# VH-VL binders against Lactate racemization regulatory protein (larR), part 10

Target 1, 221 residues: Lactate racemization regulatory protein (larR), of Lactiplantibacillus plantarum (f9uss8)
Amino acid sequence: MVLTDIEYLLSYLEAHHVPTIKKKRHTYLTYHGLAEHYTYVLKDGIIKNSIILQDGREYNLSYIAKPDVISLLRDEVSRSTDQPFNVRIESEYATFYQVNRVAFWKYVNSTPELQNYVKNYYRKKLSENILRLQRMVMNGKKGAICAFIYSLVDLFGRKVNEGILIDFVVTNDDIAGFCGISSRSSVNRMLKELRTDGVITVKNHKFIIQDVSYLLDQIAN

## First folded at step 17 (VH-VL; from q1 with heavy chain S59D)

Design j5
Fold by OpenDDE, look of step 20:
Order: C-alpha cells, then sequence, then structure tokens
Structure j5 (fold): chain C 221 residues (1-221), chain A 122 residues (1-122), chain B 111 residues (1-111)
C-alpha cells in the first residue's frame, strides 16, 4: 500500500515520536516566543485560519479539517504582510505535532516524499485561493456567500434526504469574515433570501443545502 | 408595530402542567426564531428555550430540559411553552422574546412581551 | 449552564461614568461578538441597550457604549443620569450549547 504524501508525513512524525500538543476549542495556536521555533502539523480536529487587519477586523481564510502543515501557510502570510496570522481551534479539541522548525526542513530536504508534499501543498493552496478570489470578487456579496457555503460541502458535507448537510456549525460572524462583509445584518438578510428561495434550510443549528444548482449558478463557474 | 402578548400564566400546584402562549404581530413571524426567557421574583433573567423559524432547531435550558416543550404555529403567529412537572423554582415571569435571526442564539432580542406570571406553590 | 459574571451593584453620582463588566469564557463572550446588553427598569420588560458588543440601537443615548476584551465585555454609562437607575444584563451566544446565556445582572444606583 502506497501512502499519500500527507500520510507519509504523519507516519514519519509518529515514527520519530514528535511531540504533540492538544488545544481546546476557541483557543489559539500562537506563533510567538518559543512557538516561532516550531512547525505545526494538524493531526486531528478542525481549525480556522484568519488574518487580523490593521484596523482590527478579522479576515477568515479557511477551515482545515484534515491533516495539514498549517505553518507553511502562516509563514507565507507573514512573509508577505505584517498582519497577524491566527489559528483558532473550532472542534472540541485539536491536536498538533510540534516539530522543531530546523528539524522539519531537514526532513523535507532529505526526503523526496516530503519535498513532493510541500510542493503540492503550495500548488493546492494557490489554486484554492485563486478560485476563492475569483468567486468572491466576481459575484458580489450574495455570490460570495453562496461560494462560501458551497465550499463547505467538501469539508463538512454529508448527503441526507433533504439535501447536503453541512455537518459543522458556522456562525454568521464567521461567514462575514470569510466573505469580507462588514455588516452582520447584511449576511443575515442574504441568508434569509437563500432560505426563502429554498436554497438552504437549518436543522439542529446546521445548514442543509437543498439547491446546489442555485449556489453554482450564483458562483458563475 | 411589533407586539408580543403572553398568556396562560397562573397559580398551579407542584407537579401540575401549564401551557403558555405568545401571540405575535407586526412582523413576519416565520422569518425569526423565538425564545422564552423567565425571571423569578427579585432575580435575574434566565433563558428558557429557543425555537428556530421552522422548528428545525430547538433547545432548552438544563433547568427545564425534559419537562418543558417549546413549539410554534407559524400559521397563527403563535409561540407556545408546554410546562410539565412544574416545580416551585419555576415560579417566574415568563417573557416571549423575538430574535433578530431565523436561528436563535446568533441574534439578539429586539422585542419583548410584558410577560405572563407563573406561580408554582402548594 | 453557567451564567456570565457581573458585579452585583454599581453606583455613581450624576454626571459620573460607571462601567459594568460581563465575564465569560472562550465558549461565549470570548468566542464570539454576540454580546448584548439589556436595561430593565422595575416592573418593566427588558429593553435592548447594546447589541453585538458595541452597536447602539436607535433611541439609545450615545452615553451608553459597549466594548469587549478577551472574555470580558463592558458596558459604560457616561454622564450618569437619574433615569439610568435600573438593572443591566449582558447576554452571549454559547458555543457549547448553541443558545443564549445571560449575566447575573447589575443593579445601577444613581446617588
Amino acid sequence: as target 1 above (221 residues)
Amino acid sequence: EVQLVESGGGLVQPGRSLRLSCAASGFTFDDYAMNWVRQAPGKGLEWVSGISYNSGSIDYADSVQGRFTISRDNGKNSLYLQMNSLRAEDTALYFCAKDTYFEYGQGYFDYWGQGTMVTVSS
Amino acid sequence: QSELTQPRSVSGSPGQSVTISCTGTSDDVGGYNYVHWYQQHPGKAPKLLISDVSKRPSGVPDRFSGSKSGNTASLTISGLQAEDEADYYCSSYTSSSYYVVFGTGTDVTVL
């Protein structure tokens, strides 16, 4: 059985007894002090990446719900801007491998599989963000919300009788942050429209997508 | 004008049941979640229960879980609270509170009724 | 189901400024910007005073302001007036239960 690149990384980290840290929901993974000397790999759980703007507003980048080297994205953001990069735990708990930064790159440079992982990591993130940018910019605020909701399908979607359940509670505040919408009331209004049009419904605090085609039409794929 | 009018309160003995109603007007009822909030005499506010616009989400405070049932009739613009196995500690003024979102919790209560008094005493 | 912690009472003279704190956890006050404040006069229903940490509804004087830092939200009443004597309650969305929790309430007295 051939391991995927990320599976290889995880197996490597486990085999080398790399320490893990466990964080509680709505706490933050910090990148200051001693923490700056580490590369963090999400082992399990759900996290949200965000950037704090100079004016104090928070821009949400993505949810991550599978193993990922989250520090790679953080490093790129920090290189490009002076804006703080936040990692908030969204699941009850999240576990991270805490790898010495120097050791991590030593591993990467000496292992073809890890080199390939890093290469593909950047490609994937770049592609995802280009697509996100296109959808967010070209379709207005409502289109942005539709795009965001649709993007949740791959992360949290589960087919149910009524449609596609997003098996993760997403707040309107989070939606606002993902879509660059400053007014929560605006988000509420647009979500109401989607509800009224039979595109989405809510059950047990979670969205169910009832008309995926509608979302896709709004995204202008 | 938004109006919320509670009714159904009264004096009951412990272990008995009571059904509260809230008649809503002045807004599109099925666009908003609704809540019950109570206040014991001389005490603070306590959230009791919430129901989403389509009843798809319902929650209760731990203190009433298993004893109270929240429901709504959107056709009648009405909110209900069935209270069973009443206890002395359930004695309170019960408010109907309108949410600002179709899902409770993520909004705020922009309109309140005047409340209906429930007294549980032997 | 724990309540948010407020001081039992706060007092000030007319024209002074008073601040009411509302302390929760990362699961409520610290986790979201869904902190609201309600004013309640004796024998009256609660009235929305501040929404979403710092938003002031129409009709509420600008001497009322809200803020939040960490797990603590604050309501500040500047230029305290006699009519401000009332009970004040904070509330917050909770992540653990996905509903609303209220603060313990604060009695504001104007001396």
Scores: ipSAE 0.864, ipTM 0.933, lowest interface PAE 0.5, mean pLDDT 93
Fold by OpenDDE, fold request of step 21:
Structure j5 (fold): chain C 221 residues (1-221), chain A 122 residues (1-122), chain B 111 residues (1-111)
Amino acid sequence: as target 1 above (221 residues)
Amino acid sequence: EVQLVESGGGLVQPGRSLRLSCAASGFTFDDYAMNWVRQAPGKGLEWVSGISYNSGSIDYADSVQGRFTISRDNGKNSLYLQMNSLRAEDTALYFCAKDTYFEYGQGYFDYWGQGTMVTVSS
Amino acid sequence: QSELTQPRSVSGSPGQSVTISCTGTSDDVGGYNYVHWYQQHPGKAPKLLISDVSKRPSGVPDRFSGSKSGNTASLTISGLQAEDEADYYCSSYTSSSYYVVFGTGTDVTVL
């Protein structure tokens, strides 16, 4: 069986006896602006990339819920670079391969399969970020929320009798952070509207999408 | 004007049951999660139970888990707490607290009732 | 499961500033901005004092302020007045249980 590019990476790291680290929920793997010598590859768990401003405001950038490199945003030459964002563990635990940055790129530059992974990584991340930008700039606040909730389907969605369960606890504050909405009351109001309109409901602390078509209609495309 | 009025408190013996009620008015009841919070005489606040707007989410403090049951009737704008197998340590003033969100924990308690006193004693 | 840790009591003279700490963990105070403060006078129901770490509801004097750093939230009362004598409780959302936990409470005395 032919391995996917990510599977190849994982197998490669394992074969080279790259150490792993395990971190607990709501601890940080990296902090924005701090020097880092390692490239981290998520092996298992869920993480959130975000930016925290000096005034304490947090803007959420993305979830990563599948094995993948956390970030390849910085150059491949420097032994140490500043992390571009905060990485917080959102699952009970998360496990990472901790690869020396220089070694990581040495592996990549000497292995065509890993070069292909990196190529696809950048393409994927670029596409995701373009979509994120569209979500935030082309839609109003409510549209942004709808687009975000819809985006959770691919990450955490599971079909149930009532609709699509988002099998991950997403708080109103999380939603605010992902949508760049500073007013909690505004987020609450819009979520209430979606609920009232029969678009979403909540069970066991998790959202259930009952009307996907409504969400899509609210998204500019 | 928002109003929360608790009732049903009283003196009971250990092992007995009691049902508390909270009558809500002045706001759209089914837009918000509701909570019970209690305070033993001379002690601090203790969260007891929460229920989401549609009862889709319910939780209890460990101290009352398996003995208490929270419920709501949105048609009657009422919150309830069925307390079974009461213990001396359940003696407290029980407050009904309104949340600011339809899920408890992700808001704050902007309105409180005056409380109803529950005394469990032999 | 455990309560958030507050000092049992703090005291100050009129006009002074006092600070109440509320210490939790990364699963509650450190993990979220759902940190709130309540004031309770004797024989009265609790009253919302500060919401979401630092937001002051209408009617609450500006001498009350809230902040958070790491796993510790703080309530500061500046220009302490006699009417500020009360019990103060912090609360936070907790990720492990998905509900609210209160602090142990702090008795503020005006000397």
Scores: ipSAE 0.908, ipTM 0.958, lowest interface PAE 0.5, mean pLDDT 94
Fold by ESMFold2, look of step 19:
Structure j5 (fold): chain C 221 residues (1-221), chain A 122 residues (1-122), chain B 111 residues (1-111)
Amino acid sequence: as target 1 above (221 residues)
Amino acid sequence: EVQLVESGGGLVQPGRSLRLSCAASGFTFDDYAMNWVRQAPGKGLEWVSGISYNSGSIDYADSVQGRFTISRDNGKNSLYLQMNSLRAEDTALYFCAKDTYFEYGQGYFDYWGQGTMVTVSS
Amino acid sequence: QSELTQPRSVSGSPGQSVTISCTGTSDDVGGYNYVHWYQQHPGKAPKLLISDVSKRPSGVPDRFSGSKSGNTASLTISGLQAEDEADYYCSSYTSSSYYVVFGTGTDVTVL
């Protein structure tokens, strides 16, 4: 039977008895700029990647909500082992495989199936980040918010009778950080516009998207 | 001028019910979440309950869950708290508080009423 | 139900600085910047003093400032004045319950 590349990676790590660690909500797996000798693979849970800018602002980069490698920016010959991002747990708990960075790359270099995973991983992440930047930074603040909300559909979306439920609590501070908006009042004003226009509503702390076409139009315009 | 005026407090026996009201004016009521906060005599502030702009989100403190019901009537610019099965521990000054956001928790309380006193005893 | 820990009281002479701590967990003070401070004079309703850790509303004197580090937020009153004698409460959003938790309160006395 043919495994997907992530299923192969997970099976490989289990076969090699790679240990796991468990972290609770709002604790950090890694911090930007601190030395790290491990590669981490998300087994279960939800995490948020971010960096802290020189002026103290948090710039949120992405959520990871399904099994995947946290980062492959450092390889076995990199002069620096510094972590590229802060990685914070957003679910109640998250579980990670913890594998020595050099050992991980030895596994990859010896195993064609893992090489294929890594090649696909880089293509996927590059494409996702290019599209995210294009949609979020090129469309003004309201367009960035629309693009961000739309991006949550693939991560957390679930059809309900009222529309598409985003089955994860996303705060207005999170939205500000993902959209590069320094003013929480600006986020609140734009969310009010979307609410008033019938594009979103809120139930049990979660957004329900009622008009997906509106979101797409704001991104494309 | 933003105004929040609570009413409906009083002296009541344990096990009985009481309904608090909060009349709001000076702002667009259905743009904002609303909250009830209480303060027992000589004690600190305790958040009791919150309700989103559209009543789509409602939460209660554990101490009142199942006994109190928050509601709002956006047509009357009014917030309510139905308090059933009252206990001596519910004795407090009850404040109506305006949130700055359409969900409670992610804003703050920029305006408060003066409170209505609820006393639960014999 | 959880509450944020504040010192019961702090005191200072006029012109001095006092600092009030507000300690929570990674689920509240440490997890978000939804930390606010309220001032309450005897017999009065609470009044917003500081929002979002460090933002001062119009009309609040600049001697009031806020900050946080880790799971602890701080309110500093510099140049203490007689009218600053009051109770002070912090509050925070909490992800464990998705609502608001208050601190235990701090009585500030001006000597």
Scores: ipSAE 0.697, ipTM 0.865, lowest interface PAE 1.4, mean pLDDT 89
Fold by ESMFold2, fold request of step 21:
Formats: sequence, C-alpha cells, structure tokens
Structure j5 (fold): chain C 221 residues (1-221), chain A 122 residues (1-122), chain B 111 residues (1-111)
Amino acid sequence: as target 1 above (221 residues)
Amino acid sequence: EVQLVESGGGLVQPGRSLRLSCAASGFTFDDYAMNWVRQAPGKGLEWVSGISYNSGSIDYADSVQGRFTISRDNGKNSLYLQMNSLRAEDTALYFCAKDTYFEYGQGYFDYWGQGTMVTVSS
Amino acid sequence: QSELTQPRSVSGSPGQSVTISCTGTSDDVGGYNYVHWYQQHPGKAPKLLISDVSKRPSGVPDRFSGSKSGNTASLTISGLQAEDEADYYCSSYTSSSYYVVFGTGTDVTVL
C-alpha cells in the first residue's frame, strides 16, 4: 500500500521495535533547557509546546494533536542536547515513540523515504511559523485571538447544527499564552465582544464558532 | 453597583424540596456565568453548582448531583436552584456568586449575595 | 481531590507576617493559574482578596500578596492587623470536574 510520510515513519519505527511511553494529562514529556537524548514521535494524544518566560508566564507555541515528530531542532552533531521548549500533555493520556536522538538521525541519513519526511517536516513547520508570525504582527490583539480560534478548526473542529464545534476545552489562559496577551482580563473582554457579535458561543465547556467568515477576515488570503 | 439578593430559604423536613432564587442587578446578567456556593454552620465553603451565561454548560458538586438543578432566566436577571430530596447535610447558608467570565471556573467570584439559610431537620 | 488542603489555623501578633498554604494537584493548583483567595469575617459573605494567583483588586491593602509554586499556592499577610482576623479560603479551577473547588479554610487569629 502507498503510505504518507508520517505513515512511513510510524511503520519504520514499528519495524525497528522502537519502544513507546505513555504520559498522563498535565505531566511533561520534556522541559525547556533540560538535557534530552531522545527524539519523540507522537503516536496518540494531544500535547502543547511552550516556553516559560522570565516573569513566570507561559508562552504557548503550538498544539500537536495528530501523529508527528515533537521536535527536530537538535541533530546528531549538536553539542547542546537541551530541549527547545516544554511539552505538556493536554489529553487524558498521550503515547510517544521514544528513539535515541543519534539513532534517529542515523535512520534518516540512511533512508531516502525518511529524508523526504524530514524535508517535508521542515517545510511544513517553516510555513506554519511564517503564517503564525504574519498573524501575530499583522493583527491587533483581537485579531490574534480570532486567528488563533480559527487555527483550532483544523486541529479540533467538527461541524454541528450550531456551527463548528471546537472539540477540545481551551481556557482563557491558554488563549492568552498563544496570543501573547499579558492579561486574562483583556482576553475576556475580547471574547465577550466576539460572543455579543454572534461569532462564538459555548456549549459543554467548548467553543462553537457561529460566524467563521468573521474569523477568516483576520487572515491574509 | 452590582447586587445579588438570594431568597427562598427556610426550615424544611428531610425529603422535601425548596427552590432558591437570586435576583441580580447592576450588571449585564447574561454576560457572566453564575454559581451557587454553600456553607454549613461552622464549616467551610463548598461550591454547589455553576451555569454558563447561556445555560450551555452546567455542573454540580458530587454531593448534590441528581438532586439539585441550577437554572437561570436571563430575561428576569434571575438565577435559581431547585433542591429536591433534601437531607440534613444540605443545611447551609446558600450564596449566589457572580463569575467574571461567561464560563464558570476560569474567572473568580467578584460579587456575592448575603446568602439565604436552608435548614433541613425533622 | 474534592477540596484543597489548607492549615486549619494560623496565628500571629500585630505587625508580624503569616503565610497560608493551599495545596492541590496537577489537575487544579498545579495545572492552572486560576487560584483565588477569599476573606470571610464572621457573619459576612466572602470577599475576594487575591485573584489569579497574585493579582490584588483595588481596595485590598498592599500587605496581602499571593504566590504559587508547583501544586501549592500561598497567601501572605505582611504587617498583620486586628481586622485581618477572619477565615481565608483558596479556590481553583479543576479539569477533573470543570468547576470551582475550595480549600478547607484557615482561621487566622491575631494575638
């Protein structure tokens, strides 16, 4: 059968008997600045990448909610093995393949299909980060919130009669951290505006997007 | 100025029902989640139930699940607690509390009523 | 955990500092920054004292401060005064039930 890049990687890891580990909600897989000798590949679950700022605030970078490599910022020749960010489990559990970092790159360097995965991974991550930078610098704080909420559709979105359900609980602290907004009060005020304008509503602790075109207006076409 | 006025408390026998009301004024009622918090005589605070601005989210403490029903009428700026199958352990002062967010738990309680006393005894 | 753990009582002389701990788990105090503190004088409704771990609302004296480390939040009263004699409760959001959980309460006595 024809495999996607990620399906090929997962099959490769299984064929080489790479062990898995399981972590529960709100525990950390890795911490920013601590040494780590493994490359992790998400098998199942939802994680959040972040950096803790000097003032104790958490700057949130991304969710990973589908199988993917957690980070490829350190290669086999890097002299520093410290992790670039915190990885916290946000689902009830998450399962990861755990492969030695040097061994992982040895597999990649000897396997053209894995080299293709890595090239596509970097292209994808670069594109995502360019779009994220554009949204953050081209929008005010309200626009950043709209762009963030819209970005959740691909990760957690499900069509329902009332609109698009974001099938994951996202707190106003999480929104503040993803949008670089210093106060929860500012987030709350802007969410109130979206709610009163008929853009979002809440059911069973989850957002429902009622006017996706409003959110899309925040994103350059 | 925000005001929350509870009513409907009283002395009742075990197994009976009471309906508590909380009349709200001085703020846009349907912008915020609302909560009931109780305090048994000489004891601490216990969160009883919360309801989101649109009644789209509702939760109860385990101690009252299945017996109590929270509701709100945004047209009347009122919060309610229907308490069925009352037990002696439900004896408490019941507070109405305004959340600062439209979903309970992610804000704090910036305004409280004075409470209405419910006494359950035979 | 259905409630957050606080010491039953704390006492101090006027002018001293006292600290009240509030201990939970990774599902509440440790996993979120939705920790709040309420002061309750006898016969009165609770009053917000500290929100969001460390934020002091207007009208609350500067001698009240809050902090958090791991699964434990702390309220500090610096320069204790007679009017600070009251019960103090922490609260937190919890992912296990999507509701507010209160601490067991701490009776502060000014000697």
Scores: ipSAE 0.647, ipTM 0.837, lowest interface PAE 1.6, mean pLDDT 88

Design j5
Fold by ESMFold2, look of step 17:
Structure j5 (fold): chain C 221 residues (1-221), chain A 122 residues (1-122), chain B 111 residues (1-111)
Amino acid sequence: as target 1 above (221 residues)
Amino acid sequence: EVQLVESGGGLVQPGRSLRLSCAASGFTFDDYAMNWVRQAPGKGLEWVSGISYNSGSIDYADSVQGRFTISRDNGKNSLYLQMNSLRAEDTALYFCAKDTYFEYGQGYFDYWGQGTMVTVSS
Amino acid sequence: QSELTQPRSVSGSPGQSVTISCTGTSDDVGGYNYVHWYQQHPGKAPKLLISDVSKRPSGVPDRFSGSKSGNTASLTISGLQAEDEADYYCSSYTSSSYYVVFGTGTDVTVL
C-alpha cells in the first residue's frame, strides 16, 4: 500500500537502524542557540518549542504532538548549526530518532520519497507560520487567548457530551507564554470572562470548549 | 476583609468520622479553587485536597485518597471535608486555604483560616 | 516523593543575610514557575511571603526575595530582623499529579 510521507520517513529510519533516545517530561532535547550535530525525528510523545528572549524570558512557539522532524531550518551547508528552539518534553516520555545532521541530509538528497517529505514539511511549516502571523494582528489579550485555544482543537480536540475537550493539560503559564502575555493575572481575568460567557469550562484540569463560534469570531478578519 | 473560618474538629476514636466546614467571606467564592492543608503537631504543612471553582476538578493526597471527600456549596460560600475511617496519623490542625486561580495548583494560597484541630486517639 | 527538601534550620544575627533552599525535581520546582513561599510564626496560620518564584505581595518587606535555578528555589532574607524568626515553607505545583506539594520547612532563628 502507499505510505504517507511521514510513514515513509519512519520506515526508512527503521530500515537503516537509526538509534532512538527517550526523554522524560520537562527535560530538554535541545536548547536554543546551542550547536547541534543531530537531526531529531519525533517517534512518540508531545514536545513544546520555545525560545529564550534577550532578557531571559521563555516564549512558547508551538507543540509537536505527532511524528515529525523537530526542525529542518538548518541543513548540511548552513552557516550556523544553532538550534532554533528549546525543545521540552511535555508528555510523560517522548522518543526520538537521533540522526547525524549531515547524514540525514545525505539520505534526503539521495531519496526522492524523502525529498517529497521535506518539500511538504516546508509547505506545512510555511502555512503554520502564516497562521501565526495572522494571530499576531489580533488586538487585545482576549483575542490572542481565543486564537490559541482554538489552535489546540486540531492538536488535542475530542468531541464529548459537554463540547470539545482539549485532551491535554494546558496551564495558565503555558497560555501566557504562547500569547505573549507577561501577567498571569491578565490571563486569569480573560479566562474568567470566557468561562462566564459560556465559551469554556474546565473538567479534570482540562478545558472544554462550549462555543467554538465565539473563538472563530475573535480570529477572523 | 477576606475571612476563612474552619469548624467541626474534635477528639475522635480511630475508625470514626468527622466533617469539617470552612465558611468563606470577603471575596467571590465561586471564582476560586479551595484547598485543605493540614499540619500534625510539631510537623510541617501537608496538602490534603483541592477542589476547583465548579467542583469539576478534585484531587487528594495519597495518604487520604478513598477516605476523605472534599466538597463545596457555592450558594453558602462553604467548603467541606468529610473524613471517614480516621487514623492516628490524621491528627493535625486542618487549614482552609483560598487559591488565586479557579483550578488548584496553578495559583497560590493567598488567605488561610486559623485551622480546626482534629485529634484521633483512643 | 511528596515533599520538597529544605534545610531543617538556619540562624543569623540581626542585619545578616540568610538563604533557604527548596529542592525538588523537573516535575515540580524545575518544571514550572509555580513556586511559592509561606511564613508561619508560632501558633499562627501560614502567610504568603513570595509567589511565583520571586514576586513579593504588597505589605511584604523588600528584604525578602526569591529566585530559582534548575530544580532549586531560594528565599533570601536580607537585613534579618527579630520578627523574621519563624518557620518558612516552599510549595510547588507538580505535573505528575496536578496538585501542590510543600517543602519540609525551615526554622529561622534570629540570634
Scores: ipSAE 0.662, ipTM 0.848, lowest interface PAE 1.6, mean pLDDT 88
Fold by ESMFold2, fold request of step 21:
Structure j5 (fold): chain C 221 residues (1-221), chain A 122 residues (1-122), chain B 111 residues (1-111)
Amino acid sequence: as target 1 above (221 residues)
Amino acid sequence: EVQLVESGGGLVQPGRSLRLSCAASGFTFDDYAMNWVRQAPGKGLEWVSGISYNSGSIDYADSVQGRFTISRDNGKNSLYLQMNSLRAEDTALYFCAKDTYFEYGQGYFDYWGQGTMVTVSS
Amino acid sequence: QSELTQPRSVSGSPGQSVTISCTGTSDDVGGYNYVHWYQQHPGKAPKLLISDVSKRPSGVPDRFSGSKSGNTASLTISGLQAEDEADYYCSSYTSSSYYVVFGTGTDVTVL
């Protein structure tokens, strides 16, 4: 059977007996700027990338909710081991393969299938960051919230009779942090507009998107 | 002006049932989650149950799970707590509390009623 | 269910500062900024004193302040006054069950 490139990476790590670590909800795997000797690969769980703003607040960048490498900004010849982001566990637990950074790149450099994974990883991350930059420069806070909610469909979306369930609890503080909105009241007001217009509803603490077209129409493009 | 008026408390024997009501006014009731919080005589506050704006999310404290049922009627601006199989330890003043968000817990309780007393004794 | 740990009582003389701790876990106080403080005078309903760790609602005196470090939130009353004699409760959202937990409560006595 033909493995996807991430499935190949995971199988490769298992075959090489790469150790795993487990981290509990709301603990940090890495901190921005802290020296780090490992490459981490998410095996299962959900994490959130963030940075600390000048005023001390954490600015949320993205979730990783499927197996993927946490960061590939450093290779085997890089002089610095600084981590680019804070990485916090958002699921009850998350499990990571922990592989020495230099050893990881030796695996990649000797293995064409892993080289393909890395090339696709960089393309994916570049594309995601381009879209994220577009959302960040959107004219309205409502457009940013709609873009964020829509982005959750790919990560957590599941079709149900009521619409598309976002199968992950997202708080109004989470939304504020991902959208760069300093006021929880502004987030609540815009969510109320979406609820009143029949675009979203809530069941069992989770959003259900009832009108995806409305979300897309609110997003500057 | 926001008002929350609890009613339905009283003296009941263990094992019996009681229904509490909370009449809300002065705000758009179906914009917000609602909560029941209780306080036994001389004791601290205990969150009992919460219900989202549309009743789509409902949770109970472990001490009342399976015995109490929270509900709301947005047409009547009313919150309810059906309390079955009452025990002596359910004796408390029961407060109705308004959340500032449509899900309980992600806001704070900005308005509280004066409470209705439930006494469970033989 | 779990509850947030507070000292049973604290006391101070008028004009002194007192601090009340509220200790939870990474699932509540440590993981979120949904930590609130309520003041309750005898025979009265609780009143919101501090929201979202440190925000003071309109009408609350500026001698009340809140902060958080790790899994512990703190309420500080600077310049204690006789009317501050009351019970104080913290509360937090918890991700473990997606509901609200209260602290055990602290009786503040003004000597």
Scores: ipSAE 0.704, ipTM 0.866, lowest interface PAE 1.3, mean pLDDT 88

